# Designs tried in a protein design chat: VHH binders against p49116. Part 195

Target 1, 238 residues: p49116
Amino acid sequence: EGPLLSDTHVTFKLTMPSPMPEYLNVHYICESASRLLFLSMHWARSIPAFQALGQDCNTSLVRACWNELFTLGLAQCAQVMSLSTILAAIVNHLQNSIQEDKLSGDRIKQVMEHIWKLQEFCNSMAKLDIDGYEYAYLKAIVLFSPDHPGLTSTSQIEKFQEKAQMELQDYVQKTYSEDTYRLARILVRLPALRLMSSNITEELFFTGLIGNVSIDSIIPYILKMETAEYNGQITGAS
Key: E = the ipSAE of ESMFold2; O = the ipSAE of OpenDDE; V2 = 0.75 times the mean of E and O plus 0.25 times the DockQ between their complexes.

## First folded at step 10 (VHH)

Design ud7 (framework vhh_brivekimig_d4; at its last fold request DockQ between E and O 0.87; V2 from the best seeds 0.82)
Fold by OpenDDE, fold request of step 11:
Structure ud7 (fold): chain B 238 residues (1-238), chain A 121 residues (1-121)
Amino acid sequence: as target 1 above (238 residues)
Amino acid sequence: EVQLVESGGGVVQPGGSLRLSCAASGFTFSSYDMSWVRQAPGKGPEWVSSITSSGGSTLYADSVKGRFTISRDNSKNTLYLQMNSLRPEDTALYYCVKGGYLPWRKEFDISSQGTLVTVSS
């Protein structure tokens, strides 16, 4: 069998809504996040191994790991997104809700901790100076995680994850031969992704989706949609 | 030229059902995601539902989820909307739109006449 990922899977270019306003409202944040989500899902479905799992399994996998994929995407695109600015804006919006007594103290704490975890994770990834190949393989490792409940074809998923891990190892050994422990440093960051709540992520970034649809509902759609319209919208061609 | 012709609207009582149809021509229907949008009197257009080109995936606005079903027959170039358990707030002109769901979409390119659905006792 050929490699799990090709050079085409390394490219991960997020196009932000332009221009970025001084004040980032909920809609801007939601659009930015949505573009990243779509990009991440379209990336996943472009992988032949992913396609080989079948539609039902694909949907289940993405539903299980979308938050992790999204978070890796945030880290990878943090600079382009001005992630710190987005997070600050989210906090500001939350402050308004707090002032209106719409949230319990416990909920406020949970949300603020989540934001902190997101920022810390992204900062940690930036410090490691993770490159595009490494991100691609990390995303693949996360995507092909066999340990989510309710998955079918777990043996095949595990096989793909192993391939991703091996390819990452080979890449790191080849590219960063002088850094003996780089692979380990990178991989030990992955557990942090599972400390973050998908529900809170959805609440923070995806409030304002048209029709008030859930991420759970939109995932199958994103995986099966025609991409031409999306691409046209992102590039401003349509 | 893209042509979309909606039909199936009418007057129904609350709790009633209607099935809307949209006949499409002027483009390769099977290659495009499709959507239903509605516009109530005095309100702006509202996204209702979308379906992928193959019909493999559907998406619904929260306001119609569980009550409406979008479907398509690519061999007939036709889009459908089965509306059950209709409510007065569902009263609107319903439009078939070429294109799928995008989370940030605020405007829809409505080029058809639509079909009127009136739900009243």
Scores: ipSAE 0.914, ipTM 0.959, lowest interface PAE 0.5, mean pLDDT 95
Fold by ESMFold2, fold request of step 11:
Structure ud7 (fold): chain B 238 residues (1-238), chain A 121 residues (1-121)
Amino acid sequence: as target 1 above (238 residues)
Amino acid sequence: EVQLVESGGGVVQPGGSLRLSCAASGFTFSSYDMSWVRQAPGKGPEWVSSITSSGGSTLYADSVKGRFTISRDNSKNTLYLQMNSLRPEDTALYYCVKGGYLPWRKEFDISSQGTLVTVSS
């Protein structure tokens, strides 16, 4: 019935706002993150298997997994986004706040732990030198996760996830035939994505969205919006 | 050429309601997401609400969510904004815009005169 993904789903080109500001600011971070979120959602929309699930299922699925997709996108685009610089600045600001005794509490601890988990995840993916095909299949595996609460059509979602897993296995075995444990090493990283907090991700990356809309509100909108306007804004299409 | 003509503005007391309309021509209305944008005196444009081309999804600025309802009638090439529980802060020129929500969009293609909404005691 054909492959789950085609070469068009491997291309994942993130375009950053220009120019990069002299000082890190919340608007630049939010715009950059929003571009990644929209790229990730339009990537999901383009998958025939995702289209086949129907609109209600699609919205529920993306609401359940958007943070995992976004985190994979951060790892894949970490260099383009200057993610290490962003995270270092946030950590330094939090450490200065603790040192000055301005803010103390469980929330700061939660945020620091989340940043550390994100840094560790991105570093582990960089060490493995995960390629674009592997990222595409990993994103498909997290997208088609049947075990999130509240999903319908879980048998069909599971079938698509198994197909993504089989295609990743086939790709890795063909492309990295000398590296017996590469697939296992890659798959061992996936559980870390479930430990990422979506509300902390929103706080870190989506503060200052135009209109102060929540990610939960924009997901059904992104899934139904006209792609021509989005493509024209980020790709430079005529 | 693209033509967008707003109507339905006026003066209303706080807590009141108004319904804005936008008549569209010169493009295939049903193929475009649409937005309402407002500009208060002395301020820059502020995004208010967007609706997808089919009308299947809507999005609202936090400042108007629960009070405003965007809708469209593709058979009449018309965009609507129902504004309830109006506040003095809603006083602005209201424009309809071809194009949907993008969280980084700071520039709006305003090609119309807009319709003035004044909310005053």
Scores: ipSAE 0.685, ipTM 0.877, lowest interface PAE 1.4, mean pLDDT 88
ESMFold2, look of step 10: ipSAE 0.628; ipTM 0.851
ESMFold2 (binder alone), look of step 10: mean pLDDT 83; pTM 0.831
OpenDDE, look of step 10: ipSAE 0.883; ipTM 0.942
ESMFold2, fold request of step 11: ipSAE 0.670, 0.268; ipTM 0.873, 0.687
ESMFold2 (binder alone), fold request of step 11: mean pLDDT 84, 83, 83; pTM 0.835, 0.835, 0.834
OpenDDE, fold request of step 11: ipSAE 0.378, 0.912; ipTM 0.719, 0.959

Design ud8 (framework vhh_brivekimig_d4; at its last look DockQ between E and O 0.60; V2 from the best seeds 0.00; counts 0 for: pae E 5.1 > 2)
Fold by OpenDDE, look of step 10:
Structure ud8 (fold): chain B 238 residues (1-238), chain A 121 residues (1-121)
Amino acid sequence: as target 1 above (238 residues)
Amino acid sequence: EVQLVESGGGVVQPGGSLRLSCAASGFTFSSYDMSWVRQAPGKGPEWVSSITGSGGSTLYADSVKGRFTISRDNSKNTLYLQMNSLRPEDTALYYCVKGGYLPWRKEFDLSSQGTLVTVSS
């Protein structure tokens, strides 16, 4: 069959809210994060192989890997998002909660370590100078992970993951022929994604969701929302 | 011209039920996500629920989850909101809105008349 990804899947352009406020409030952070989340999920559902798995499997798959996809998106869009500034703002907001004794010492440590892991991961990806194609294939590898519990069609998922890996290998060999170990250096970053808690990510970035909906609840909605709605969202005119 | 006409509101006792309807015209109904928004007296608009164009997915505000059900009939260009276990705090003018859920949405097009729901003993 044809390739898993096409050039259309390489494009990953995040539009930030405008204007950027002088003070990054919870609303701005949540909107920025939500835009990235929507972009990531719309990217996923644009892949023919993803569509071929069916709605139930698709939903389960995204529910299992949304945090990893989101984190890769953060890394890829770190400059556009001013991620360091956002993370600093999150820490500042967290300080307020600390002062109000709303969090235990252990929880504070856990959250701070998570923020550190996010920052380090994104920095490591920046140092590797990962390009758009590599990000696309890495996201595909993460998306088509067969090792999540409760998944159906695991054989197909595995085949798609292998295809993503082979295409990445071919791309890296062709594009970076002088760097013999680039593929290995890139792939070895993926385990770090599994060290990050989806719950903490949700708490840090998505606390300001209108209606207090969960990411778990919003995933099937995003996967089925009308394209016109998404386009309207990108322009901020909706 | 987009037209949305809400109906089904009324007075009901706590624990009661109502079913709201919204007749849509002036656009391809099935191509748009739809939402319900309510506004209580003296308060700002509050998002209640959204449904995708195909009707395949729904979202609810935490305040109404498990009690309200949004649905649609694209063949009739109609949006519905089944409200069960109504509470006094559900008292509001309910609006049908063209467009789906946005996590950051603060403004809603409430140009329609809405339908009044009053929950009181």
Scores: ipSAE 0.873, ipTM 0.937, lowest interface PAE 0.5, mean pLDDT 94
Fold by ESMFold2, look of step 10:
Structure ud8 (fold): chain B 238 residues (1-238), chain A 121 residues (1-121)
Amino acid sequence: as target 1 above (238 residues)
Amino acid sequence: EVQLVESGGGVVQPGGSLRLSCAASGFTFSSYDMSWVRQAPGKGPEWVSSITGSGGSTLYADSVKGRFTISRDNSKNTLYLQMNSLRPEDTALYYCVKGGYLPWRKEFDLSSQGTLVTVSS
């Protein structure tokens, strides 16, 4: 039976494209986001409990939660990514898009509000000083959500989520024994992930605010990517 | 050393078909996703299609979806692109590329010779 996650699932090492450009651009942002997306999807794929659910269930589960996993990844890697600098570059790009009449004022307001929500979520996680073990369990709780429509094996998914919750509880109690309310403070941050729009995430990080991308349509491909190709994408060897 | 050799290009009329091939060597072919990338005259490289190492999943650019079919034969270390209903806009130098490419990436390692496809009106 064993634990839901092993030590290999705690390490979450994002590498950034090199060299860092003098001025951040759409290509750098999209490459950085792609690396995080690959890392997040392959993290999920590496979990034995996830593997046990079967490919159709895997695809459905990831389609339902990819934006939440990605947002947790942004928060976990915010320092490594220099996320605040990336978001500032996106804001500048939005202002140029107004001048060029590429986006409506209502859309820009919607996107700016989303950026603010993302910044506040990442700040709240940083203030709580969430560690790598806690992030791994939070991601597992989000991944194994039985509430998504169209899922099969809902009973098994629920059991895995409960196991992730139990392992998080055990970890927090053992590691932060002096902080009575840490688990509760961590768990109440999860609802904020539902405020994140997958459509806006796609526009911010994967299209450069021009054009359309559907991460949902790419998920089966990403989940089947070969390990050697995965390493090339993750390490920036492409 | 990685070697990718494209073939099967040529001149066709609009509405015609071509089948491109790419012979791969110098790496474990089945362990890598593969892609087709094209470069039209005077334009930058454009991603066309990708296929996983096993062949179990494929992706296509919107401009070619429904007309082009990517496939691979891992026993022959060969990648294919079946191009049907060709249009003048498909005129380009076509490259076989090691690695899976997402539709928004524009950086490609184009070290091969490519194969020229010309669709004339």
Scores: ipSAE 0.168, ipTM 0.604, lowest interface PAE 5.1, mean pLDDT 84
ESMFold2 (binder alone), look of step 10: mean pLDDT 84; pTM 0.839

Design ud9 (framework vhh_brivekimig_d4; at its last look DockQ between E and O 0.01; V2 from the best seeds 0.00; counts 0 for: pae E 13.5 > 2, placed apart)
Fold by ESMFold2, look of step 10:
Structure ud9 (fold): chain B 238 residues (1-238), chain A 121 residues (1-121)
Amino acid sequence: as target 1 above (238 residues)
Amino acid sequence: EVQLVESGGGVVQPGGSLRLSCAASGFTFSSYDMSWVRQAPGKGPEWVSSITGSGGSTLYADSVKGRFTISRDNSKNTLYLQMNSLRPEDTALYYCVKGGYFPWRKEFDISSQGTLVTVSS
């Protein structure tokens, strides 16, 4: 039938907010993360196989995997975002809250553990030097996961995931022909994504966005939104 | 091979100033965030400051905010730490590290000798 992804699905260019603040702050972090979320959702929307599943299935699928797509996006864009420095800023803020006895130590420990796992995931992807084609196929494998509860059309979703896996295998074998174990090393990174908590991701990156409304609730609107509408509503500058 | 070489440490009086430098080689310097980490006698390592790869944003530990300034010159592959209004508790070995690090992290990828700063009367 045709390829699951084309070269147009490989481009994934994140533009950071301007101007850069002298010190990183919550608003800059939230705007940066919102741009990545929007880019990730619109990337998924652009895939013909995704479009073929229908609106209700699209919404259910993205609700199930948005945090995994977002986390892959963080790894892919970690240098452009200065992610290590953003995470250090968040950790410093949380550490000050402990010293002043202002927050539960148990919750802060959960958040710190999540940050550590995120940093280790991003480091492992950087060590493998994952390229844009590989990221695109990994995102497709994560997007078309049939095992999430509540999905319909799981047989078709599974077929799309298998197609993404086969296209990744073909790409790696042709592009990295001398590295027999590259595909296996890449694929064993995926289970770590399911350990990432969407609740904690919201607290880390989306604090102050729309007054405690969950990302789950806004996904249908993001999927229908045009790029110009999103920029005008979130950035306040376009 | 990644190499980081710190310099500019020394002995100063309380209230004095020092400027630390870190010469970087073996990687694309401008592509990475950079940090300063310090280790006081008998204490574990402590994150001090970070700067983005472009140099556009900085972050400081509360203990040094307003007194220390991190900067970088990507054309010279060099990271700097300007330390003003130095206090005895700033006495430590100072290390330059690739990437951002967490304030509570005890394990840093330190592969250099560091530069010693001693603040005493």
Scores: ipSAE 0.000, ipTM 0.223, lowest interface PAE 13.5, mean pLDDT 82
Fold by OpenDDE, look of step 10:
Structure ud9 (fold): chain B 238 residues (1-238), chain A 121 residues (1-121)
Amino acid sequence: as target 1 above (238 residues)
Amino acid sequence: EVQLVESGGGVVQPGGSLRLSCAASGFTFSSYDMSWVRQAPGKGPEWVSSITGSGGSTLYADSVKGRFTISRDNSKNTLYLQMNSLRPEDTALYYCVKGGYFPWRKEFDISSQGTLVTVSS
């Protein structure tokens, strides 16, 4: 059998809304986040192994790991997105809610800690100088996680995850032969993704979704939407 | 030339039902996601629902979820919107739109005449 990923899966180019406003409003944040989400989902659906799982299984899989994929995407696209600026804007918007006494002290703490964890994770990935191939394999490892509850075809998912891990190992050995512990340093970052709440992520980035739809609802739609629709919207082609 | 023709609108009492249809021509219907958008008097266009090209997935605005059902028949190049439990706030001109759901979309390419739905006692 051929490799799990090809060079086409390494490309992960996020197109940001233009122009960037002077004030990052909820709409800009939501659009930026949504573009990343769509990109991540389209990346996943471009993997032959992902398609081989079937529609029900792959939908369940993405529902289980979308937050982790999204967070890896944030880390990978942090510079292009000006993530620090976006997070600062989110904090500012939260301050308004705090002043209006809309949030409990405990909830404020949880949300602020989540933002901190996101920032720290992205900073840690930047410090490691993770390249496009490594990100692709890490996303694949996260995507093909068999340990989520309620999944079918867990044996097959596990095989795909192992394949992703092996390919990552081979890549790191070939590309970074002098750094014996690079693979371990990279993989040890993955547990941090499980510490992040999908609900809080959704609240922070996706509050401005048109129609007030949930991420859970939109995932099946993105996975089945026509590729030409996505490309047309991103490139501005009607 | 893309052509969309809506039908099925009318006057209905609160709690009533209507079924809208959209006849599409001028493009490969099954290759495009489709949406319903509505515009109430004095308000801007509002996204209502979307369906993928194959019809395999649907999305609804929170305001219509559980009451409206979007569907399509690709063999007939027709889009449908089944509206149940209608409310006065559902009163609007309803448009069929070529294209799917995007969370950031504020403007819709409305080139059709729409069909008027009036919900009143």
Scores: ipSAE 0.885, ipTM 0.942, lowest interface PAE 0.5, mean pLDDT 94
ESMFold2 (binder alone), look of step 10: mean pLDDT 83; pTM 0.835

Design vd1 (framework vhh_enristomig; at its last look DockQ between E and O 0.33; V2 from the best seeds 0.00; counts 0 for: pae E 7.3 > 2)
Fold by OpenDDE, look of step 10:
Structure vd1 (fold): chain B 238 residues (1-238), chain A 119 residues (1-119)
Amino acid sequence: as target 1 above (238 residues)
Amino acid sequence: EVQLLESGGGEVQPGGSLRLSCAASGFTVSSNHISWYRQAPGKQREWVSTIYSGGSTNYAESVKGRFTISRDNAKNTLYLQMSSLRAEDTAVYYCATLSEYLRQFGDPWGQGTLVTVKP
């Protein structure tokens, strides 16, 4: 009956491979993306309300929203990741596929538009100067979305989402009292996340996995990992 | 292409020591978090240890105080020094980055290196 999120859920520290290589190869990109994905899922698991939904429901929620969570993570960690550089590298790697005539013109357009959308979203979030608390609540709102198909316990999910929204509202009113429209400006960015293709995101950031396995299929395994293993994978100094 | 080649496994008596190696190619060991995993017969694969790019290390509780993970940047090689070995340490040992760990769900892991602890 306490708050949905605590200060512990505000911390979202991504560690990148260091030093950054002169040439960002596919491995670097995939590794960086994997760390972010892992961190995002670990974050979700740390929320008591998330745990209360049960394993099956948890898995379904993450499957439904992993792309949105991932994208919010990209925005939040854009500076640490040097996201612009990563995206540029991804484009460069795509050029090879283009030259090899592996992609149709339409597909190329779709992929490039997606990259643009990602960059635009992240830029917009940076422009809004979203802080760690706001990101945490936005991620919670995204996570506890009851409108995905096939979900169970939708009433409870909705309650958690409302709680996240209320806490965000309270936080914004308290912290940014002079900006009466900040909450609206923040929330209006969420629809952009739904317009982004999870398939294309997967293709761009997880190329090393695409040929063999989908993120959707990996999610249950990640969520079942022991806490010690999670810590072993992501808790490290740069 | 990223490649990791494990070696150094063998048979050892309880209480003995063994040093595993993981030779990396296609990426820089010092720039990545790299972990050791192991899989015992009939058991699930488990995380053993990680050395982070910054040089810090982490260990599973089951091996803490007995195993030491390290790397040689010049050789681009990861190591696992195992001491006070126990029967329950018997397993095939693998090394991988996080992305490679995730990839294994669709692509089987390599050969690894077998460690057998028995009298």
Scores: ipSAE 0.565, ipTM 0.819, lowest interface PAE 1.1, mean pLDDT 90
Fold by ESMFold2, look of step 10:
Structure vd1 (fold): chain B 238 residues (1-238), chain A 119 residues (1-119)
Amino acid sequence: as target 1 above (238 residues)
Amino acid sequence: EVQLLESGGGEVQPGGSLRLSCAASGFTVSSNHISWYRQAPGKQREWVSTIYSGGSTNYAESVKGRFTISRDNAKNTLYLQMSSLRAEDTAVYYCATLSEYLRQFGDPWGQGTLVTVKP
């Protein structure tokens, strides 16, 4: 048995579009989010255990968890992205939509609740000071979730998730030996990810990228992209 | 209201050359990352080349050294210079930003410009 993840899977460097505009706009937000999405997909597809599951299983896993991976990425990169500034700009946009009567009161409430949940999640992860190794294992635990419907290799997926959990446990015990409950505090954050709506995430971050096409429909293309195209989308070749 | 019009396709012998054009309106080619894609009969669409807003370029492995992407700001036009053409380069060629490519993923594309390399 070898480790599930190597040092190359711990590196997670998001490069923001340059220069940052004086006023945030949909193009900047969308390019920033696109880079994070592609970085997250690159991370997932580079894992040997993920590669071993086969294309149909890979597509099913990513369709089920892409929003959770993206949300973990937002938390990990919140300072680099100036996420609080991006969310404030989105809230201001929502106020304009209310004035123009373009969204129902129920929808506005749903979107505001989602933004609040996202802010709370990111704040709780920052308060725990989650490091890059911990994020990598949390992403692996989320990626290798065997309880999604329609999966074909659930026994092997369970084994990979268990391996990610054991490696996280070993890392936390070794690195944070004086904090007996750190692993438990980290793991109890994961259920909040299941409450995040992929449709609202698309509305908040991706309308400029895909218009009305869902991320689910393009997952097979993203997973099969050639490395050079991926690198261009992650950095804008910047 | 972005519009991209491909042209310059045609029939060529193996080893021949051809230059494709993509006239853009509704956005500025020099401020965007713009790519060429192609689709051969019975195959999935594939990426060919990208020119980035800063001017750098990259290419799919299958076309490196044979194809050159470029742009002309004054004409707001993207080009693909193809050389040493092979039968496997036969395809309909499209230009798009990644956003436009993904927006149309899984749907029939516009006409593009057909390149046929004779057997």
Scores: ipSAE 0.030, ipTM 0.470, lowest interface PAE 7.3, mean pLDDT 83
ESMFold2 (binder alone), look of step 10: mean pLDDT 81; pTM 0.807

Design vd2 (framework vhh_enristomig; at its last look DockQ between E and O 0.58; V2 from the best seeds 0.00; counts 0 for: pae E 7.5 > 2)
Fold by OpenDDE, look of step 10:
Structure vd2 (fold): chain B 238 residues (1-238), chain A 119 residues (1-119)
Amino acid sequence: as target 1 above (238 residues)
Amino acid sequence: EVQLLESGGGEVQPGGSLRLSCAASGFTVSSNHISWYRQAPGKQREWVSTIYSGGSTNYAESVKGRFTISRDNAKNTLYLQMSSLRAEDTAVYYCATLSEYLRQFGDSWGQGTLVTVKP
C-alpha cells in the first residue's frame, strides 16, 4: 500500500476561457464554473483509493462533498479565475433578479452572505499561502469524509481520510518545520466549507444551465464519463 | 442567449467526406473550448473532438486521423471535417461547450445535424 496521493495529484490546473470578455456574461461564468467542476471530479477519479471504493460509493462521496471540493477549487484557482471579478459580476447579474422582484429580501440576504463567505474563505486560504500539496491533501480529506449520511464502506473511507491527514501532517512537518502550528491553522479552515450551501453555490455559478436540476443529480453522469472525454473537455488548453 | 446551430449533415457513401458547421451566437468561439458530440441510434452519446481556446485539438480514438476540428474566428463558427467516413460514423452530431454540455440536463440539446453513411 503506497501513499494515498502522488505528485500527479498535486497538479490542479484550471484553464479559463480566453480572452476574458470586457463584460463577464453569464456564459463566461458558467463555463468557468463548469470547467472547475469537471476538473475537480476528474481529480477525484484519478485517485486509486477513490476508484477502489467502487462506483456507487464514489458517487455517494462526490454527491456529499462536491460543494466543498468546488469551493476548495475556487480558492486554489482564485487568482487564475479572477474570482473577485467573477463574484462581482455575479452580484451584478443578481441585481437584475432583484429589480424584477424574483427574490425575497431574506433570500437576497442569504445569497449575499454566501458570496461573502466564499470570498472570505478564499481570502483566508490565500492569506495562509496554501500550496498545491496542501490543497491536494485537503481535498482528499474532504473527499474521504465518512460522516456523510448513507455512505457504505465507511471504515475504508475513514482509513483513507486518516491516510490523507497523516500524509498532510508529514508534508507540513517536512516542508514547514519552523511553523509548528501550520497544520492546525490549515485544518481549522475546513469547517467553513460545511457551512456553505450547495444550493446557493449552484444558483450562483450554474444558473441557466441546469434549471431545476441539481448538480447532485448530474454527478453520476459526469463520473461515468470516459477518460478520453474528460481529457477532451479539460486538459488540452495548456 | 447562447446558441449553437449545427449544419452540414447529410447522406454520404463509405469513404466519403463531409464538413459540419456549428454557428455560434452569444459567445465567442475563440474564447471557449468547444466540442463535437455524436449520438447514433440506440447508442449513448459519444465525444468526438474538442478545440480548445488556445487552438489545440483533441480527438476520440475512433475518429483520430479521419476527422479534423477547426474554427473560423471571424465567422464565429466551428467546423468538423470528416473524411474516410464509415458506417459507424452514422449519428446526429452536436456541438457544445462544457457548460452547454451541462445544460442538456436542464434542457434538451438542439436538433443537431444528421450524418448518414451508407452505400
Scores: ipSAE 0.553, ipTM 0.796, lowest interface PAE 1.0, mean pLDDT 90
Fold by ESMFold2, look of step 10:
Structure vd2 (fold): chain B 238 residues (1-238), chain A 119 residues (1-119)
Amino acid sequence: as target 1 above (238 residues)
Amino acid sequence: EVQLLESGGGEVQPGGSLRLSCAASGFTVSSNHISWYRQAPGKQREWVSTIYSGGSTNYAESVKGRFTISRDNAKNTLYLQMSSLRAEDTAVYYCATLSEYLRQFGDSWGQGTLVTVKP
């Protein structure tokens, strides 16, 4: 049996397109986000418990939670990504769209509210100084959520989520023994992830390089890719 | 506006050679990981080769030793030198960054450049 996650699942290293342009542009943002998406999908696929659920369940789980995993990845990698700078560049782009009358006021309000929620989430995680083990278990808790509609094997998914919760608790108690409220502070951040809109995430981070991208439509193909192809497409070096 | 324009395809005899080009605008080829992909009729898109921003390269096993990826930073252009071509290399060839790869999943494939290796 053994632990749900091993040390290999704790490592989550994002490499950025180089060099960072003096003025961030849509290409840099989309390429950076694409790398994070693939890294997140590779992480999920590498978990033996995830593999055990079968292809249809895997696809359903990832479609239900990819935005939450992506958002946790943004928070975890916020410093290496210079996420605050990226979000500022997106806000500047939105201001230009207003001047050209290309977006409605209601849409801009929705997008700005999303950006603000994302900034608040990332800031709260940074204030707690969430470490790599804690992020790995939070991602597992999010991935193995049994309450999404249309899932099969929900009892097994629930067991995996409980195992992730127990392993997180054990880790926090051993590593942060003097902070009795740390686990509670960490877990209360998770509901904010359900408020993040996947279609706005797609618009912010994945649209703008010739046409639109629907992440839901490509998830089955990403999950079926061989591990070597994943590494060849997202690693920083041969 | 990012634009990738593939060219250099054509008909070739088995064992022949072609050089494909990918002219890029809207981003710098030297600053990015850029790949060649191909799609044969009735088959899924297949990764062929990548050149990384640092200059190192990687190849799919099916083309290793026969294809060479390179770039010309002054022209902002990516190349694929193909040699010892075989019938199974017949495909439409595309160049893409990772984000462009994702975009093409969501939309129809772009134009690409057709390579036909005569039977």
Scores: ipSAE 0.014, ipTM 0.473, lowest interface PAE 7.5, mean pLDDT 82
ESMFold2 (binder alone), look of step 10: mean pLDDT 79; pTM 0.800

